# VH-VL binders against q67yc9: the designs that were tried, part 4

Target 1, 181 residues: q67yc9
Amino acid sequence: DEPVPTPWPHQFHALMFMNYSGDLSMIDLWYDWTNGRNFNIIQEQLGGITYDLEWNNGTSFFYTLDESKSCRSGQLEVGILRPNWLDGAKYLGQQNVSGFLCNVWEKVDFIWYYEDVETKRPVQWIFYTGREAHIMTYEVGAVLEDEKWQAPVYCFNKEKKSLSTKGALSEFKGYKEKAAL
Key: E = the ipSAE of ESMFold2; O = the ipSAE of OpenDDE; V2 = 0.75 times the mean of E and O plus 0.25 times the DockQ between their complexes.

## First folded at step 1 (VH-VL)

Design f9 (framework fv_fasinumab)
Fold by ESMFold2-Fast, scan of step 1:
Structure f9 (fold): chain C 181 residues (1-181), chain A 119 residues (1-119), chain B 107 residues (1-107)
Amino acid sequence: as target 1 above (181 residues)
Amino acid sequence: QVQLVQSGAEVKKPGASVKVSCKVSGYTLTELSIHWVRQAPGKGLEWMGGFDPEDGETIYAQKFQGRVTMTEDTSTDTAYMELTSLRSEDTAVYYCATAKWELRYFDYWGQGTLVTVSS
Amino acid sequence: DIQMTQSPSSLSASAGDRVTITCRASQGIRNDLGWYQQKPGKAPKRLIYAASSLQSGVPSRFSGSGSGTEFTLTISSLQPEDLASYYCLQHNSYPYTFGQGTKVEIK
């Protein structure tokens, strides 16, 4: 049998280096399937901090806490990424990446996913758009305190608009897993 | 596999309107970013507009602003492009083109619909 | 608007020849560029995405390179089936803009 991708733990924290055609950012990803929420705290190399706060019902806020007090809010058909989102991925074999021997899978036309053979941690994933997420740390079971999952008040005074695709998992927002392969 | 099937050829008089349809199969329309591209006979490709998933709005090229409307009927997985106040210069093959929302480039194309504007 | 300029506008080459088509953007577009092939009477087909990534199912003789403002599509060993017009497309910002196209003919 060929290897099957490891389902994501229900909660984890990852520090990720994101590279999109030379646009660099560092992202704190707080994945929390247990509470139906996901948080990306994005520090752009040439810019400030942006917050991408998502709930499993599709409600999401993309905001800044600087003087601009910007906020985009929206409702998507898809919620946060499921733990088993890699189900149905095509196995491509093994590759050495960033010092790790990885099993590699592809969801055709969407993403390449690289997982360490030994520890089963994600090493990187690359979207077909060219956006590359490099997983620097991976802390299974880490949870951000409940009080931190709060959008600022000005997010609720704005008309709902489209959500930014700059977050670590933002490219999954328009993607729906197929029931049949 | 995603397939886009467009409505048949149309012949219109100057000043009339045309509405071209694009039926999506093999994928859910709401997960696709549908764009429209036209090509006059013997000429190159011209982008008319499309859905911007990041902004959540349909964006039209300035040249067509005020004359074009792009809509979608998710219950029938059909996208539409309506162009009004037709001129002879609007004679072209009109294509719908799409990619999965996350890809933002055109990996699937309809077969094209020839619209001829003549008197 | 971002203007995309292709060169040459047309070319004729023999089977087995190496063919290069260049596309230049009037401003930086990172790698937000695709290459499209259009055979006579047919809809366009994507060959390259993200400037250099080969579309699944496209022959390996096609390759793309470049970033920022200068981009190249290369066909390493031209085949008769490659008779077509080739277009670059920038999708870095709206409005999306195509190059004017390059017609490739086989001698």
Scores: ipSAE 0.000, ipTM 0.502, lowest interface PAE 13.0, mean pLDDT 82

Design n1 (framework fv_nezutatug)
Fold by ESMFold2-Fast, scan of step 1:
Structure n1 (fold): chain C 181 residues (1-181), chain A 122 residues (1-122), chain B 107 residues (1-107)
Amino acid sequence: as target 1 above (181 residues)
Amino acid sequence: QVQLQESGPGLVKPSQTLSLTCTVSGYSISSGYYWHWIRQHPGKGLEWIGSIYHSGSTDYNPSLKSLVTISADTSKNQFSLKLSSVTAADTAVYYCARGRYYYDSSGYMDVWGQGTTVTVSS
Amino acid sequence: DIQMTQSPSSVSASVGDRVTITCKASQGISSWVAWYQQKPGKAPEPLIYAASSLQSGVPSRFSGSGSGTDFTLTISSLQPEDFATYYCQQANSFPYTFGQGTKLEIK
């Protein structure tokens, strides 16, 4: 029998190292399916901190807290990733990555996903664009305090700006829209 | 064209630390790929020593893990091998190589240096 | 560690011959096999990855096949420049391991 990818827990925290063509960042991912939200806090190596806050009703904010008070907001057709978003992935076999023996799957034209055989934790995923997420820590059941899940007041301006993010889940937004079609 | 060149001393005393450097040209180490050290003992086959990703993440052959350190200097576009407490068994030709990281070709070493001979006297 | 065993250890052949070299893994490694060619005094040169994918610039007379534990490198019509030692490598599990080598020598 071919192994199937493990559904994501309903809540977790992960610290991720992200690499895209030499552009490096560290990302705090707070996934919270139970409350219909997820949050990426992105520290770019050669830049500031950006915040990618997403709600399951499709409302999303990408903002900074510096003097620029930048915020892009919008409504996506689909919400956050479901826990079983890897359903239907093609099994590719086993491979050692970063000291873990991994089962590897592919979502065609989107992502390669690497999961530890023993613990079932995600180890890394690589988008077809070449963006790599390396999962440094993985804390099942961790939840960020409710008061932290609030976009700044300046995100609620009348003008709705195009959502464009370089965060860990930016490719997932495109996939969700494609899958909904 | 991507080229790799090993450098370091050709003779090392027993119990000392072997230090080798690989200089990469035509490609930036910070742009990706894994960077490997492989050695070949006289009259024998190839042995994988370890690899580094430019973030500092390393993988080592367990038989050598307590003795080996691989590091990268992205400002000089180099990566280096240190092997401590060497013995005559460490006499070999040492190669550096670039390894692919995408699933379909992961672990494949598609560019190799010319190799440098290291002799550890008894 | 996964042990890679090549057969034969040496083979004598003539120009124009079809040559096959086999590599056996001590456990299943899917298609995670690469092949390299090494000439005396030179570094190994990449030939094949993922068991059957040919490196750009490598002549089409080289081909690879196999999956699981049994892998084969074939040279369909041997040329003078092909006399060398050939190594298989598994890339399934750390540590990466190589076969002991097959020396292809002129008859």
Scores: ipSAE 0.005, ipTM 0.486, lowest interface PAE 13.3, mean pLDDT 84

Design n2 (framework fv_nezutatug; at its last look DockQ between E and O 0.03; V2 from the best seeds 0.00; counts 0 for: pae E 15.2 > 2, placed apart)
Fold by OpenDDE, look of step 2:
Structure n2 (fold): chain C 181 residues (1-181), chain A 122 residues (1-122), chain B 107 residues (1-107)
Amino acid sequence: as target 1 above (181 residues)
Amino acid sequence: QVQLQESGPGLVKPSQTLSLTCTVSGYSISSGYYWHWIRQHPGKGLEWIGSIYHSGSTDYNPSLKSLVTISADTSKNQFSLKLSSVTAADTAVYYCARDRWGYSYGYGMDVWGQGTTVTVSS
Amino acid sequence: DIQMTQSPSSVSASVGDRVTITCKASQGISSWVAWYQQKPGKAPEPLIYAASSLQSGVPSRFSGSGSGTDFTLTISSLQPEDFATYYCQQANSFPYTFGQGTKLEIK
């Protein structure tokens, strides 16, 4: 039997280095399936910090905490990725990536997923858009304090400034909508 | 499955008020999303009229603001458009649509009604 | 208001052709662009959101690209059912505005 992807822990923290056509960023990913929430804290290489807060009820917030007080909010039909979202992925074999021997799976037209054979930790994600994620740290069971999961008050009024959703894991949002995961 | 359906009189006299209703099924309009009215004059492109957020907040096209009122009746799961002092220029197919953004703009209109034709004529 | 200048206004093509439609915004709107397909007597149907994301159920031959002010809708291999009018729309800010449309006709 071919290896299958390891389901995501119900709670974890990952620090990811992102490269999208030369645009570099660091992302703190807080995945919390238990509480139905996902948080991407995005540090652009030459920019500020953007917050991508997602709830399993389909609500998402995209905001900054700087003087611009920018925020967008949206509602999707689907929530955050389920722990076993990689189920059914096509196994492509093993490859050495970033010094790790990895099992590689493909979700067609979405992602190549690299998982360390030994530790079962994600090592790299390559999206069909060309976006690359390098998982630098992976802390299973790590949870962000509840107080940090609050969108700012200006996200709840109509006088706020709009904010782009560029970067982060935008491919995941598109995939979730399409696949109804 | 979410569905939108426009309804109202297909003929309105000049200077009268055009009144349309969009009935939403499969989703409560008070639960989320933006709800838009769009129109299309015969043989022309699309024009955004205005919107109502699920909370009841409204936004209108500045060119029509003084003449447009959008409201919602959550008990009937409907939202409505009133356009006063209509002229021949208001003859169009009127669409209602849903937008997936909440307090801001974004994904565009993912679900549309079939549209209803309104003719302004004496 | 943000103007969306769409081009061309019409295009004739054959089945199997690659078709490109462009939309230029009067100001930077990031990726807040949607594309719609409309057939005669029918309501517009969503194709693309956020400039490059396909709506559910849309064939993969449709794609969107661009950011800032210049946006493109591409049909890689035109199918008979693709002959219609296409509209771009900015969703950056109110008032929402549409391109004037592109009528794609059979050659």
Scores: ipSAE 0.023, ipTM 0.645, lowest interface PAE 5.9, mean pLDDT 89
Fold by ESMFold2, look of step 2:
Parts: sequence; structure tokens; C-alpha cells
Structure n2 (fold): chain C 181 residues (1-181), chain A 122 residues (1-122), chain B 107 residues (1-107)
Amino acid sequence: as target 1 above (181 residues)
Amino acid sequence: QVQLQESGPGLVKPSQTLSLTCTVSGYSISSGYYWHWIRQHPGKGLEWIGSIYHSGSTDYNPSLKSLVTISADTSKNQFSLKLSSVTAADTAVYYCARDRWGYSYGYGMDVWGQGTTVTVSS
Amino acid sequence: DIQMTQSPSSVSASVGDRVTITCKASQGISSWVAWYQQKPGKAPEPLIYAASSLQSGVPSRFSGSGSGTDFTLTISSLQPEDFATYYCQQANSFPYTFGQGTKLEIK
């Protein structure tokens, strides 16, 4: 009867354009459920690059590779977003957005999720914060080289601290962290 | 430490509404997690009744959907089950439970209440 | 609905034995299975989540494995307190569904 959201493929790469009231960024999302890892490489408009690396055992790093050698690390009680994280979402019907006819779902107080009815690819998702993610490319089965998943050495000799939930995909972290409290 | 405790009448007459309340301590039910009701029939397995998400959204077992209501009272940190038009088939031990990871339902229940026995008979 | 078929329905075993309980899902559920232990008159207690992850405070003699449709719970060296009924549960999608249980009894 009602369509259900397509679970995320176990491995994919997506290039996302993020917009929060004119605050723009581009994100490379490398999702790798098979190896229990998730990587967001965040380029702020005319700004710096931040690396957001998560492991399914809860190990998390948020770092830069510039001269500041900034790294925040932590141990979360939750892992990476699971492929079927949209299970239980409420179906809202169909809407034409960005030139695509989409099935739309809602997880209340979190996200509106738009999936192309024909190809079943994600088209966009809009967080309840108002931040919009527009999927520019979606490459199922793409895997980032293993050496790129290695956090810098300066992440390992610093006191672990709470990770920020602010940023391009901080809503997913906020969603997960609420469960951990 | 998070603790859940069921309360409500142990005996309910057929065709009436079964009302149970789960009192939660150690965590605010509006701050995270799914909050579930599960029942276990005498000498039988477990049946999921439904859940309420920390935001107030509900999901119900399709076999019970027209008969069940789950709600929350955040001021008392409680969530409740109402099951209408009960019959002898609704006799069971009723549990409330938390899905500990809180986002998405992929980890199962990590905290259970003690359970409360409900008998439906005239 | 996703059906969870659990086997065997009962097992007789001695302290020190290795016991394996299996659970099969009617469709793929990735790693989204949980295992519970239930003693008579008590609530179920969580053992395993996400197929293989041990709940905090659970003894290391308990382990889980599997993905897709076929899952196992293993008790490596049975202890007196392990005689109970065990349930698997799919946590992939609502409605959550449980296996019918495996009763582990003293031989």
C-alpha cells in the first residue's frame, strides 16, 4: 500500500549541496556500512575544509588538515546511521521538487526526506532546523580508499571531549546523541 | 539509572478499555528514544503493541491499530497504553520498554519495566 | 510483517556445554536483530543488539553472529543462571516481531 523509503545502499558516495538560509557548503558523503564507517568532507563556501569521520563502534573524529591541526574526538554510545534509519517514517505523499517527482516522508522533529519515485534515489532532505541537503551525485557501490579513513595522529593524544552537533550534517549527530543521553 | 514501571488495573472486564501507564525515571521521555509497549500471553511469546517516539509520533501493530492508543504526559514523565474493546485474548503480562539508542529502531530494547499482569474476565 | 523463525524450540544441556540457537528472518534485515533472555516471572533482559554487539553487563560467554536472514546466539560455556527462555527479535522495521522462543533446560 504505502511506499516505504528505500534503505540506504551499504556503500555509496554522494556529493551534496547544503543550504541554511544562504549559508552554503558542499559535502562529500562516503557511507560504508560494510566496514562500519562514515565520512563527511565539508567544504564551506569560500571557507575551510572540515573532516567528520565516524566509526560504527562509536569512535568519532572531527578535524582539519590545515596548520591549526584541530581535532575533536569522542566515544559515542551510538554507531553510524544504519541503512534502514528511515523505517517508521510517516509517508506524506508525492511532491514535485527540483524537477523530480518524489515520494516524501517525515520523521517528526528531525527530517523531511525526498526520494525520486522512478529511480528511488534520494533527491533532497530538509532537516527541521531548516537546513537543506540537495543530492547532486549519488554513486551506489563507491568506496573510498582505506588509507583515507585514517584520522590524523594529533587526534589520538588529546583529551576526548563532546563532539559538536553544529554543522552541515550535525542534525544526524543530534538525532543520535539524544538517544545516547 | 533509567527505570521503567508499569501501573494500572490487574483486572478488566470484556468490552472495556485497558489503560496502563509507564512511569520513567532517570531520563526525560521527550528528550530521546522510542518508548514501547509489549505484551506476553500466558505461556506464549512476545507481541509488540506499539511505540511512541520522543517527539510524540506513534506507531502501532497493524493487528491492533484500530484498538490501540499510546500517548505521553511529559509533565509526569509517563507514557500510557489504551487498548479498547478488550476480550479474553488480551489477557497478558504487559511491559513497557525503551529502545536505548533512541534514533531509529535498529537496536531493540535496552530497558524493560517489571511487567504488569492484566486479566480480562467478567 | 517480517517473521522470525527460531530453532530449536527447546534444548536440554549441562553446565559447561556450548549451546547455539538460531533465528531466521523471512526477509533481509541486515544486522538488525536483538536477543533477550527471560527467566520465569521476570521481564526479558537484553543480551545482544545489532546481531553481534554485547549489551553492557552481559557476560562474554554470550555472543551473536549473522547478517541478512540467518542469525545465531551462542553460549560458549553454560552456567547455572543461563537456564531460561531466549528470544530473537527483528528491529529492522515496525511492527517489531519476535521469535517464538527457545527454552534452555537442565539435562
Scores: ipSAE 0.000, ipTM 0.465, lowest interface PAE 15.2, mean pLDDT 83
Fold by ESMFold2-Fast, scan of step 1:
Structure n2 (fold): chain C 181 residues (1-181), chain A 122 residues (1-122), chain B 107 residues (1-107)
Amino acid sequence: as target 1 above (181 residues)
Amino acid sequence: QVQLQESGPGLVKPSQTLSLTCTVSGYSISSGYYWHWIRQHPGKGLEWIGSIYHSGSTDYNPSLKSLVTISADTSKNQFSLKLSSVTAADTAVYYCARDRWGYSYGYGMDVWGQGTTVTVSS
Amino acid sequence: DIQMTQSPSSVSASVGDRVTITCKASQGISSWVAWYQQKPGKAPEPLIYAASSLQSGVPSRFSGSGSGTDFTLTISSLQPEDFATYYCQQANSFPYTFGQGTKLEIK
């Protein structure tokens, strides 16, 4: 039988190294399916910290805490990724990546997912645009405390505006919408 | 869209060095892909010559390794092939190509140049 | 080096026929196979990557299958524009190696 991708645990923390055409960032990913929320805290190599807070009802905030106090908010038609979001992925075989022997899958010609054969942890995933997420740490069951899942007051300025798709996670947001179709 | 175009001499004398350049448009060669040279002898199949990765790392066909050098000029968005001490057996159409993904195994070529014919003759 | 052996070296077929071309690797290469179509005087065109993934823009009558050492390219209903030479390639490791080609000719 062909290997099948491992469903994501209901809660985990991952530290990721992101490479997009030489633009580097580090991302703290807090996945929390149990409470219907997902948080990416993005440290750009040549910039500040950006916060991407998403809820399973589609509510999303993309903000900074610096003097600019920028916030984009919006409503996505699909929520956060389900634990079984890799169901239906096409198995491509094995590759060695970052010292791990990985099983590799492709999901809807949009993303390539690499999983360690031995431990079943994600090792990396790569979007069709060439954006690469390299998973440095993977902590199953880790949960960010509830008080941290708060968008700043300036995100609630009376009007919701469409979220910008320009950013480190725009492919993942686009993938969620495409996968729901 | 990404496009590749080979250029170089159509005729080369035996014992000289063949130099070919691949010009890439629509994508930066410094952005995480393997870039390849492939050739095809008249009436024959395809032969992989070698590759260069965005880091500058090169890999060569063992049958050609002592004769071949691949290099990249990121400022011109070009990569080049030098094949030394050519003989009539090096007469072929030469192609440059992009690997679909920039990993050690790759997924195969997704963009090819049109090819340039090289004849080695006195 | 990994050797790729294609069969047949040539096949004669009529429009509407189902055509299969096979490719055998000298060692296990998982699903790391690509297929190309080449018409006279032209560069190879990508058809299939990762054994069975269809290249964007390629008609659905083309399909690839296989894993390990045995791979197949299938054309479910041959069209006039499909008469060409087809090549398999392993993408498992360097050096990349190609099959010797299969020439698809009109009957």
Scores: ipSAE 0.000, ipTM 0.518, lowest interface PAE 13.2, mean pLDDT 84
ESMFold2 (binder alone), look of step 2: mean pLDDT 90; pTM 0.937

Design n3 (framework fv_nezutatug)
Fold by ESMFold2-Fast, scan of step 1:
Structure n3 (fold): chain C 181 residues (1-181), chain A 122 residues (1-122), chain B 107 residues (1-107)
Amino acid sequence: as target 1 above (181 residues)
Amino acid sequence: QVQLQESGPGLVKPSQTLSLTCTVSGYSISSGYYWHWIRQHPGKGLEWIGSIYHSGSTDYNPSLKSLVTISADTSKNQFSLKLSSVTAADTAVYYCARVYRGSGSYYYMDVWGQGTTVTVSS
Amino acid sequence: DIQMTQSPSSVSASVGDRVTITCKASQGISSWVAWYQQKPGKAPEPLIYAASSLQSGVPSRFSGSGSGTDFTLTISSLQPEDFATYYCQQANRFPYTFGQGTKLEIK
């Protein structure tokens, strides 16, 4: 009999170290299934902070608060990851990662997911694109204040670009769409 | 029977945009598979450029920087590659391919186009 | 990126010989390996997927084995039409990567 992946709690906060081909960032992930929303606050090693705010109805904003006042927004057919998004994942066995003994699963052309055998916390996940998330902290039940889940006014200007098929925005859109499968 | 056919200019000048189209016959692009671009430099091996998923999501090889765009036109049953700011190093045979889910759900490139030669020179 | 390294880069053999080509991944990729054959002037054609599954229409003299990081393509009794370049490819993680190729030549 094979282990099954643990469904995500309905709310949690995780601090993640992200590595993509040497490009390093720290991400505050605020997952909030209860209120139908998800927030990645991305601090690049070189550069400013980027905000990736997603709603379960498919509304998504990718913005900065610096002088550039950049925002890309769109309406996707896919909402945020459901708690049981790992249902149907293929079990690959056990592997030691970052000092944890992990059970490992994959979803084809999307993700490898590593979970601590003892605590059932995520330890890392690796996107098929080569982007690696290392989970440093994991706080079940943590919720970001409601007032923080607000896109800035310039995200609602008609001159701002829709979600792009190029670069990082294309990558993030792809993750959401692959997760829906 | 699924067939893929590349088309586009065989000669591109440095700094211009290389544009190629892959026409798919006998199968719908919308049917839930990945569609890929691969290239092969003269006398060298294969290099994966990028892919587009049936939903429109794209993945690109990081070694090609931000120069690549792949798009699909489902009404024409085509997908396309644009590579901007080309140099002599982009001279290659360009292939399009379909990725299929084999036994046990493992992906591989099961159908390839015949390839189209692109030369970048003045 | 996952690096795929083939050995040998070139091999000379005679019709009827058993030929073995190996492929090593820089990290564990389970069974996410495909093998392709490319003849001069032609597109690559799939031979093996999932490390060991034979593509429909491919002769049974071709076989694949391995898992994790070490993979092998074997031709049990070489035929004249088998002289070609062979590539391994991983589909475990984007970017998809190919080995450098093994050229199989007449001895």
Scores: ipSAE 0.000, ipTM 0.454, lowest interface PAE 15.9, mean pLDDT 83

